# VH-VL binders against DNA-directed RNA polymerase V subunit 5C (NRPE5C): the designs that were tried, part 8

Target 1, 233 residues: DNA-directed RNA polymerase V subunit 5C (NRPE5C), of Arabidopsis thaliana (Mouse-ear cress) (q9m1h8)
Amino acid sequence: MEETMAEEGCCENVESTFDDGTNCISKTEDTGGIESKRFYLARTTAFEMLRDRGYEVNEAELSLTLSEFRSVFGEKPELERLRICVPLRSDPKKKILVVFMGTEPITVKSVRALHIQISNNVGLHAMILVLQSKMNHFAQKALTTFPFTVETFPIEDLLVNITKHIQQPKIEILNKEEKEQLLRKHALEDKQLPYLQEKDSFVRYYGLKKKQVVKITYSKEPVGDFVTYRCII
Short names: E, the ipSAE of ESMFold2; O, the ipSAE of OpenDDE; V2, 0.75 times the mean of E and O plus 0.25 times the DockQ between their complexes.

## First folded at step 1 (VH-VL)

Design r7 (framework fv_recibokibart; at its last look DockQ between E and O 0.01; V2 from the best seeds 0.00; counts 0 for: pae E 9.4 > 2, placed apart)
Fold by ESMFold2, look of step 2:
Structure r7 (fold): chain C 233 residues (1-233), chain A 120 residues (1-120), chain B 108 residues (1-108)
Amino acid sequence: as target 1 above (233 residues)
Amino acid sequence: QVQLVQSGAEVKKPGASVKVSCKASGYTFTGYYMHWAKQAPGQGLEWIGEINPNSGGTNYNQKFQGRVTMTRDTSISTAYMELSRLRSDDTAVYYCARVGEYYYYGMDVWGQGTLVTVSS
Amino acid sequence: QIVLTQSPGTLSLSPGERATLSCRASQSVRSSYLHWYQQKPGQAPRLWIYGASSRATGIPDRFSGSGSGTDFTLTISRLEPEDFATYYCQQYGSSPFTFGQGTKLEIK
């Protein structure tokens, strides 16, 4: 069978051949160290993402070091211990759950088992699945039967926080009332706003849905603020 | 309402075994780790171990390794803790406790406790 | 492996006084993994403070928690008669998970 090598920190079936200065073929480190590092990075990014989405996140989780993470969760963390559930700051009765999935294929049976596990979680209004494997069509359809939004992220998309690579403008999500006021004020329809695609990594990071409008404020001295509005497509 | 209801008090002879049950209600049993703790008369709390009710996986305090077995029956939402080769210093109240949605919520729901008395 | 040492073992105070309970860890513990429980005689423990500083639901605001690293504190600003109990700190982040030995808060 032909080997396709993944980058350091990826657990696919092949060793990395990419030379980033570590020369993966000469490594003698335990693969458990790579696994715990991947979960550490993804979990930290998830906390940062939830904070940026307006959830109440304990600052201690944002400042964990890899060493501290390993002392708490071990080199091969038990996935259920890694779960995150935090309340929405604006409505603490509403909570989001982040679930780290294993490497086994995700099937309808596994989705239904998860649904049963969480069915009595009072106040759960959203969920994020961090994936390490393919989800078949029937499993994807099963996610739509949850009474709340379920998002999925490949773990690889959470190994770095994309917002740290770019100095971000101020981004504000308009509520329904604010959006309606904006459109009325300028005699516009949704379709007339500049677009931001649903698959855009920043759209995914903030969990934005089609037809939501974001206000983007660029602050450039000395000219001052430049404001634009974009509709998710 | 979320609650944990434990089996009743037991009196045992040294060398016997005891199996304490903890029935969960008001929440999805398999979604939360279950812990067990010991409190000897007039003393503090000591962690015995934990079970993941979904997988059945366990993690025991080394002090109890070899004498404790934690199991569960997901069909009736019940966790069990069995302690074998009982000694007089095993006389204690044994608690089950659910860890909240996350480890950092702590043990947010406790059973009422089960007194186990080991006497000769 | 992490030993939590609470001090004092017994704290004798009168209602209306301020109480300060200490929990020291043998090695650094993240604040989010440090919890406090209250227990009265004949009752199960109750979660009181979680994540070192967050009050559990229904806990009066006279209770506050603080600390980081190896030193954690539970403070009661004005003691009420119902506050006299034993308080345990607990780390829930590194197996084996451990409790402190308790501080008994009793009426002088």
Scores: ipSAE 0.006, ipTM 0.564, lowest interface PAE 9.4, mean pLDDT 82
Fold by OpenDDE, look of step 2:
Structure r7 (fold): chain C 233 residues (1-233), chain A 120 residues (1-120), chain B 108 residues (1-108)
Amino acid sequence: as target 1 above (233 residues)
Amino acid sequence: QVQLVQSGAEVKKPGASVKVSCKASGYTFTGYYMHWAKQAPGQGLEWIGEINPNSGGTNYNQKFQGRVTMTRDTSISTAYMELSRLRSDDTAVYYCARVGEYYYYGMDVWGQGTLVTVSS
Amino acid sequence: QIVLTQSPGTLSLSPGERATLSCRASQSVRSSYLHWYQQKPGQAPRLWIYGASSRATGIPDRFSGSGSGTDFTLTISRLEPEDFATYYCQQYGSSPFTFGQGTKLEIK
């Protein structure tokens, strides 16, 4: 009678406190509580991201507490209710949709179903999919069938806003003329600028594209303002 | 190629001053903070301070406050660290290092180091 | 001042073994502000991990960083001969931007 000693994996309760005042999801929380908290964090970060991308975001959504979130959406939120649809500030006719995907594998069928579901949404020029599962290559290819850009974010990437730090930099995306002026002024080529990779979390957060140049301004006392330019590669 | 080239080794008497230079090349000098670190023989790294090449603004470790002065010459893409009232415990290798977005990037380029020896 | 305490001070291992280096902060440090450097004798430090978990350019996949709050870890899954060096953690969250005292990884 071989007693299979079940190695109780001591899940060390790493109470990692996030600097945003949110406690790491403790194992002691009810599964429903954990799920709702994940969606709360991800949705909040998504709103912040959309704001920072120049979309019209209601401040009330940014200041929503977990308790309020749970009061509105419950402990097991319906994914469709979590959706965000907001207009671009510079062009209210352009809207972005954020869709929270389920835990089920994302297939071509899933993507097509979503495409049909959102077909009545007028003015969509972009979409963000928040993923709780890996997307296979076929599903990724199916995203290219949308008439607008679709971005994907693992939900884990949205649990923490990467831009929340003590000294938040001001980010400005240069237009074509500003970029050209910058390059001419300094006799530079794109490749001579410090770079950010397209896959970089920062680049993804701001929705930056290849060959775009961003102006990043840091304000740090007593050192003062620091300006840098980055080219997306 | 991105490079920081520091001035050569220095031997100084106690009470003297030393000025170490760090010349930047291969990148926009004003696009990065310049930091300085101290490493005594066989010891760890100690942060001395930083300078903003654009504004000339500085932030010093209090341990070095009143003895360290960081400056830059943008025309030649060179940063300077001056340490005054030298003591024997100032004997160390001093490094310059650039930092861009300090929350995103660490000190990604270092100078080769400058040995400063303080001896009577 | 945030004090970073690295442990162990010296780690003696053989090639092929797993190395785990700890960096503990006296106060919470944002992960974005925690960096690791490698230094070999007679050389300048080199950025190794930035933002607690991001590998610097050219750093092999066998290196990984993790942690949050006050506890950070650098892990080498399988040691190569070139990995034997001193590793320093550093925080950028609060001035002065302190380094840990270092962990010397030496060949057994």
Scores: ipSAE 0.022, ipTM 0.546, lowest interface PAE 5.4, mean pLDDT 86
Fold by ESMFold2-Fast, scan of step 1:
Structure r7 (fold): chain C 233 residues (1-233), chain A 120 residues (1-120), chain B 108 residues (1-108)
Amino acid sequence: as target 1 above (233 residues)
Amino acid sequence: QVQLVQSGAEVKKPGASVKVSCKASGYTFTGYYMHWAKQAPGQGLEWIGEINPNSGGTNYNQKFQGRVTMTRDTSISTAYMELSRLRSDDTAVYYCARVGEYYYYGMDVWGQGTLVTVSS
Amino acid sequence: QIVLTQSPGTLSLSPGERATLSCRASQSVRSSYLHWYQQKPGQAPRLWIYGASSRATGIPDRFSGSGSGTDFTLTISRLEPEDFATYYCQQYGSSPFTFGQGTKLEIK
C-alpha cells in the first residue's frame, strides 16, 4: 500500500497547522544517522513480516527502538550483522535467513559467494534478500540454484510496514484437499475465484505463492467476522 | 565437527607483545564473526573485541583500544589476536568464540583457551 | 557500559532442588540480546540460553530463562549433578558487550 495509510485524528481532537520557524526547538542534527535509520526500519519490518508468516520471532525485536538499534549496530551497520535467522514455529528444524545486500551490483559471483557462506547452515528452508541495487537477469537466474525458495525485496518496500496500522486479517492457506472441497462445494473452478496477483504488496508480505488458495477472515468488533477466498495468480 | 583450536600457552615479559591464533574447522570461516574474551585467574569473562573474517572489519572494547589488533587469514581459516605492551594484569586465559545471527549473536562455539602469563 | 550484576554470587544446593539465578542490568537490555553461558572449571564457556528464553541445541528441558528490561532469570527446575558449574549472563545490546560476574552453583 501507499501513503494513503496515513491515520487521521478523532473528531474529539482538533489538529492545527504548524509554523516552520518554531519546529526546531532542539536542533540536534542527525546528519550521519540516515543509513542506520533506514536499516532499522527495514529490519523491524522484516521481523514483523516473519512473525506474521509463522516464524518464532523474539518479541523484543518487534519493539526495538532506533536508539537501541544504534547501540548494537552503530551509525553505519555492517550488513552481515543485520542478518536474521529464525525457526518456523510449527517446525523448528526449518529456518529462514534474511540477508541484507550492499549497494554494489549483484552478480552471479555475488550469488555464488552467498552459496559458499551459508553452506553450513543446517535446516535452512527459505531465504529473503533485501536489495539496495538491481539484479541483472543472470543473477536472478542464479537464485534458482538454491535448494529452497529465495525471495527478494527492495529495501524501500520494507521502510514502512503496510499492515502496521491496519487490523491484520487471519490468513489460512488451504491444502490440496481443502481447496478441492471448496471448489466442489461451490461448483467453482480455480480461475473463477477472485484473484490476488503475485506482485501485490499483501501477497509479497505474506510470501504467498501462485496457485495457492487462501481463506481471509476479517474481524471487526462488534460487527463480527467476514470471510473471503482468493486464488494467487 | 565444528571446532576452534587455539595456540599454546605463552610466557611473556612486561612490555612485550603476544599473538594468539584461533584455527576454525568444520564450518565456513567467513560466515561467522569471531570474538575474543579475557578471563583473569579466578575472575569472570571480559569482552575484548570482534572481527568479521569476510571483510576484516574490527570493533574493540575501549579498555583494550590501542593495544589490541585482530586479524585473520582466510586461506587457512585462522583468526589472530595480538596484545601489545603487556602488563601483569594481562595474565589471563584468552578465548576465541564464534558468533552469528542464528543465536541472536550468542557465542555458540568456543576455543579451548590460551593461557598468557606476564611475568618478569 | 552496561553493567550486569548476578545474584547470588554463590548458590549452595543439593541435587533435586530448584535453582533460580538472577541477572540485573544497569540499563534496559532487549531480551533478544541477553544470553547465558555455563562454564565448568578448566573448560571454555558453553552457550546455554540465548535471547533470554531459548535453549541452545542439546540443553535439557529443566533449564528455562525469562525476563525483560533490566531483570533476567535462569531457572533449573530439578538440579542434576552435572548442572553444578558457574553461570554467566551476557548482553549484546550495547558496545562494549559485557558479562555478569557469574553465579557459582555448588553442591551443599
Scores: ipSAE 0.393, ipTM 0.706, lowest interface PAE 3.5, mean pLDDT 83
ESMFold2 (binder alone), look of step 2: mean pLDDT 95; pTM 0.960

Design r8 (framework fv_recibokibart)
Fold by ESMFold2-Fast, scan of step 1:
Structure r8 (fold): chain C 233 residues (1-233), chain A 119 residues (1-119), chain B 108 residues (1-108)
Amino acid sequence: as target 1 above (233 residues)
Amino acid sequence: QVQLVQSGAEVKKPGASVKVSCKASGYTFTEYYMHWAKQAPGQGLEWIGEINPSGGSTNYNQKFQGRVTMTRDTSISTAYMELSRLRSDDTAVYYCARDFGSYEAFDIWGQGTLVTVSS
Amino acid sequence: QIVLTQSPGTLSLSPGERATLSCRASQSVSSSYLHWYQQKPGQAPRLWIYGASSRATGIPDRFSGSGSGTDFTLTISRLEPEDFATYYCQQYYSSPWTFGQGTKLEIK
């Protein structure tokens, strides 16, 4: 069985698998180096997302300018150099890896190669793939072979941080004991709590999973804190 | 020898349902996705949908969504495609085909099942 | 959905001649996910070329596939009587998976 990703003599211009309706941001911005700006925006949003999920993120990464990014990574960044690997603040032994994928469609072979590449990374407990192309059906299934949760984000979903300009609440995932205590206190079952859909942008941003119960704290000075609970469905 | 054997020809009236079977042999049934395709008389091939025989998850072409149901029975290595609310334009040969993993090509095909819808 | 357009619809040639069959995609398809199938009347399709250029097991070397982007070609260098059949291209790049309408290769 032999298959290659090579075009064998002809360069293929792979069209986006998503609508290319990016009008103002792409045509009125820096036309030269659009690729580096695209990676810069996505990587910055990824760091912000990881910070908001409780990972230890270097402040320098969050404040990096486009010019500084280009001085470090160049106009055509090497994908492997863009990778992010940061520890969870509450448990530094647990790390998350963010992998930027190329424009070539992601296949079972791509996933197998990734599995091999990360085999020496001790302490990985989660992974995020930033996609620039479609992931075929087998590749999606192959993500279940990792011993941890693998999330995917189309790169266009990371070009703008949807939580910017909105005060972010404090999000806490309840552990088993906390969840049981809450249910006892209110005489409620997990299914009777107010819900948030798994496909919700908020849920995806924070990486929340079905059946988790989250405590959401909204802080307003001087009014005080408001707490609510949600079950992910 | 790897083989897919389909059930025999069916004649149905408009509005009825038809269920076609595809029995796999010569390989581990749960390791490869199974696809179904339609070929109307004198026409080309049209993909209907796929099933993962391991977990039973399915994905259907939107054109058939709501009328097609794919299932499998792992104890007898058999996949099924049921098409409901039959119309005259559902008259076709229906094929099952194995998805060949890394190639993502349909390497083994059933012999086809002719379904005729007539009043 | 990606539309695959094959040309010509019917190709009438004699044994010994060269056949060139075209498959054009409505958007770029990686060559790794472009496949060709041969179908004879009353028979199921057979995988013939996978990944644009790789011959399936047992397929004679007179068959070759090429192409990238939106333009793909199946070439038969010297037609034999058994080669007269309908050939379909197929993409497995973007769901729903689609086939071309077919090119019928017939004896002149």
Scores: ipSAE 0.000, ipTM 0.413, lowest interface PAE 16.3, mean pLDDT 81

Design r9 (framework fv_recibokibart)
Fold by ESMFold2-Fast, scan of step 1:
Structure r9 (fold): chain C 233 residues (1-233), chain A 123 residues (1-123), chain B 108 residues (1-108)
Amino acid sequence: as target 1 above (233 residues)
Amino acid sequence: QVQLVQSGAEVKKPGASVKVSCKASGYTFTGYYMHWAKQAPGQGLEWIGEINPNSGGTNYNQKFQGRVTMTRDTSISTAYMELSRLRSDDTAVYYCARGTYDILTGYYEFDYWGQGTLVTVSS
Amino acid sequence: QIVLTQSPGTLSLSPGERATLSCRASQSVSSNYLHWYQQKPGQAPRLWIYGASTRATGIPDRFSGSGSGTDFTLTISRLEPEDFATYYCQQYGSSPYTFGQGTKLEIK
């Protein structure tokens, strides 16, 4: 007679949240507060990035101070406890997982272990790996074995939020019909659609993909709202 | 309407410091970068640097690095540029200008300018 | 740093004539980051054209901008007395942000 809401515990469904012996990772030399500060900054940026991408994030996570973060996670945070798992606002069945990787080299074996760890996480639609070490070519290729897109960010790239200067724009990915209509209009007017490169920080921040066309609505005072379009190349 | 109002003309001796102010109104002060530019008599424009009024973070043109300091006071929507160890070739009109941070392109234009502050350096 | 070179330095024309102002960059600049400003004596610069070809609010349609890569042009189709001023190009794509030396339009 009633509809029950899906439980929010997607991150609680991660099979291993702590060191169970199987996922034991060697820790780097104790650098104290530097380590916890880096994780704090990167995790805060990751939450902001996910909110900007249309995911439902908790305000409590965004408002944590460094002192509060250290109170919860300690001076040497456990990587599995740092994980973020949130649903897409437009489709709560689709969730994204952010995994913080250790300083150990990431190998094919590491990727296989990750497959096992997330096997009980239902509804996973995308994943982000925050890296503290390089991935070799084979490990990078192994990421394609996931049934969804896996993005990687060096932790250094998340220490500062590149979009914090002004109000965040409204980003809309055009559907096939909208894209075709826009391209036909440009062809008739002898115009080229403006573009953004896949490597651009903006494109990476919003997780945009090659060949997508995005409608971006932003405000400039006192003029008001502006609309622009970009094709990702 | 957007307005940037700068402090009045200054006359300084070589070796002194000058601090120019730029009071913003008509928009969210912390939402836009503030830039400073120099224009010597009869010459073109030269970019000095920028400040993020929200964070206080600054970036300076290497030519002025070590002599320029940019600050702001968010309570009165005012940006400041201080230039130290003044030389005769620092004689110029100094402008503040609002930079539009377009996330798509980064920074792209100076859409509103202050009226300018003449700084004269003479012995 | 990117050097912007404007030519000519001074352009002497009569009202009604067409003006063409050039801006050459020492290295490639995305058109999105190439802007033009108008400045009259004793006044602050005013944004005139941004992104190489987009007129700022209130700018008459006799003004047009074009170009890409290293070569950019500001064109005034039919000069009016009010258009005689100095025009500066500016790049915003690479720090330090730089301006050209200016082209002064003078009444002949």
Scores: ipSAE 0.013, ipTM 0.514, lowest interface PAE 7.1, mean pLDDT 82

Design z1 (framework fv_zilovertamab)
Fold by ESMFold2-Fast, scan of step 1:
Structure z1 (fold): chain C 233 residues (1-233), chain A 120 residues (1-120), chain B 107 residues (1-107)
Amino acid sequence: as target 1 above (233 residues)
Amino acid sequence: QVQLQESGPGLVKPSQTLSLTCTVSGYTFTSYYIHWVRQAPGQGLEWMGSINPSGGSTSYNQKFKDRLTISKDTSKNQVVLTMTNMDPVDTATYYCARDYYGSGSYFDYWGHGTLVTVSS
Amino acid sequence: DIVMTQTPLSLPVTPGEPASISCRASQSVSSYLAWYQQKPGQAPRLLIYDASNRATGIPPRFSGSGYGTDFTLTINNIESEDAAYYFCQQRSNWPLTFGEGTKVEIK
């Protein structure tokens, strides 16, 4: 039956709604510990982001309510319990790990401790750190010692999913040959490729990298597909 | 080619209900959220709410609480803003705007705006 | 609600000089900040999104910078065409909020 929908992104009763309440971020609607609500919202967005990047995500995690989250993790969640480790759908041997960091400053010592903690996690090909504090210069450089890409997101960046309730465009990263062919074609037509900045929220959400060229296909039914290309700079 | 246009009454009496229509063309109506933003004379912009024209789900600025309703008519490519209990402070130019990226909550195309004056 | 504060309210500028407008958020909005231009009698026009990306068709003299709570819109070599109101907007938290606006006047 047709029911009046709760307001998207700003629901007052997140626990009872169970619909768009997972994306509600209004501070005036926080009914419990701020800490648990922030981790709940960030973790939910992280799962949605990983699903959109092609990782296998459990539907139970995506449908978890704030009330259920607090029942499982408590008002003051243990950071290690919040971690996400999921395989890539196209190659289950490749996994990504999402680590939730505390409010303490992140130092080289913190990064070294993380190396030790994940040493038994065979198959990791990427990692995301969710930050509640800034990293100093030395800690940032220490992230390059991991044998895979490590991304960082301030927790504020994960409190809402910017792609929620839109038709997801098909995003394809062009290989070397495809990229060269496209650039040659553009040069012949006296045309330059449009760009997206690496700090762009869309680019960060999908984990795109500098120098990649992406093909973005929007399905405009019944009109048909609209294709655009962007170089990440 | 993308066009949005607002239409509705230019004058509303206090306590009456306002109804404004946004008609869109030049793109697939159901692919982009539509927002309503208003601007009082000589003042800044105020976000009112939005609708997903595919599913019909809505989001509202809590400031308007129970006064504001946004609906859609897919057969006409229209979004309708309805606001009850109009007051002179609601005098403003009302815009409908298309969401960037579909629902990125930035506005890439705007209607020309329609001035609504609330007075007796 | 996140309050967006713009400085200055009014900015008279001579053609060919740079102009800078500041926008401060009452709490961190990361990079989720846009800038709009509005000329008299017209609807707003998107200039910059996600703090520093120029929208399609926007000339390179317009640039945005900033992260967190402090943001700047810069117009290099300002032209007479650039006389307008400029507004910042955040999309980090609901409801979406705009700054009060800055009127750029060409002298």
Scores: ipSAE 0.000, ipTM 0.402, lowest interface PAE 18.3, mean pLDDT 80

Design z10 (framework fv_zilovertamab)
Fold by ESMFold2-Fast, scan of step 1:
Structure z10 (fold): chain C 233 residues (1-233), chain A 122 residues (1-122), chain B 107 residues (1-107)
Amino acid sequence: as target 1 above (233 residues)
Amino acid sequence: QVQLQESGPGLVKPSQTLSLTCTVSGYTFTDYYIHWVRQAPGQGLEWMGSINPSGGSTSYNQKFKDRLTISKDTSKNQVVLTMTNMDPVDTATYYCATYYDILTGYEAFDIWGHGTLVTVSS
Amino acid sequence: DIVMTQTPLSLPVTPGEPASISCRASQSISSYLAWYQQKPGQAPRLLIYDASSLQSGIPPRFSGSGYGTDFTLTINNIESEDAAYYFCQQSYDTPYTFGEGTKVEIK
C-alpha cells in the first residue's frame, strides 16, 4: 500500500517530512516500513541527482523498486550499505561519496570519525551527507577541514526529485566558452547578468558553485520555450 | 576571559516590543552560536532560540513563533533578541549563552551572560 | 517536544554524604544530556556534558551517568557550597528542553 498510495499521491500536499526524533511516549506506527521507504526514496533521488550532475550511475540502481530495495537492504537498512560512491563521467579519477547519517545529532566527533573512515578512499573530490538529525555549530565548522566540498541535505529534501515535477524548468551549466560568449554579449549590450542565491533548491540539486552561470529553460504552452541566464552568488 | 553581557529595558508594558542585546567579548564573534534562554521567577529554564552569527541563520522554539526574532550586528559584536506583543507571563530573567570549546562535540552551554530581568507590567 | 522529568524536586543532604539526582527523557536522547548548577541571583554553570563528561574547572566529586532515557547526576562527598538548584538539559533535538530543577539543601 505504501508503494502505490504514497508514491503516486503528489498533486496536493507536496510536503513530506519525517521526524524520527519526535515521540510523545513511543511511536504508534511500525517504523520499519516507513524507514526503509524513506531511505529508498532518498537514495533513488540521490542517484538521479548524481546522474544529472554528470556522474556514472548504474541504471539498475535508478530502476530499483521499493520491493526490490527491501529485499536487498531489509526493513531497517544498514547505513554503511546505503552509501554511494561513483566516478565523474568526464574524469573517472574524481569520485563523489554519499554518506547516510544516523538519527543521533552530528557532532565534531562524528566528523572526525568520517575523516578516519574515508582515509583510504583515493580520488574523492566531493562528499554529500544525508542528514536525519541536526548538525551543531562545531560539526558544521569541522566540515571545512575536508580537502573537498562537503554538502549536506536533510533526508526530507531528497524524498521528492524536484526536476521530475511537470512545471520545473530545465537547467544547464554553461561551459567556459558558452559563459565567455554570454558575458561578451551582455557587455556589448550594457546589461548585467541576474543572480541566483546558493540556497535556491535548484542550485542545491545541481551542486552549483559561486561564479557558475546557468541556462534556465521554461516551457510556455503554446508559445514555446523561454530562456534566461543566472550567475550563482 | 570570554564574556557575554545582556542589556535592555528592565520594564516593558503589555503589548509593547522587547529588545535585548547580547554583547560578545574575548573571542571571534562569528565562531559560535548564540542562544537565548529565559527563566520566569521561581521557574525552570526555557530555551528560546539561537543564531549562527557567521551566516545569520536562526532556530526558534515554536512556542515563540510569530513573536520572536533573533538578529546580529557583526560590527558591534552583538546579537539582538526582539519579541513583540509582550505579556505579563513573559516576565523573566533573560540570558544569552554559548559554547566555545571545539573539543566538547555537543551543544552544552559553558558560557552564560549574567542575565537581565525583564518585568512586564502596566 | 522532548519532556525532561527531574526527581526529586527537593533534596536535603548532610555534608559528606553522597547525593543523586535523576533525569528522565520522554524519548531516547542518546548521550546528549548536560547538567547545570544555579545559585540564587547567578546564571547557570555547566557541570557535565555528553551525559558523563566533566566540564573543565568542575570539582571531581561531580559525576554524570546514563544513556538513552535515564540519567543521574551524583555528588560524591557533598560540601556546603553545593547548596544550589540543579538542572538537566537535552540537546538531542530542538527545542532544547530542561528538567524542572532540583533544590539541594544542606542540613
Scores: ipSAE 0.000, ipTM 0.400, lowest interface PAE 19.7, mean pLDDT 79

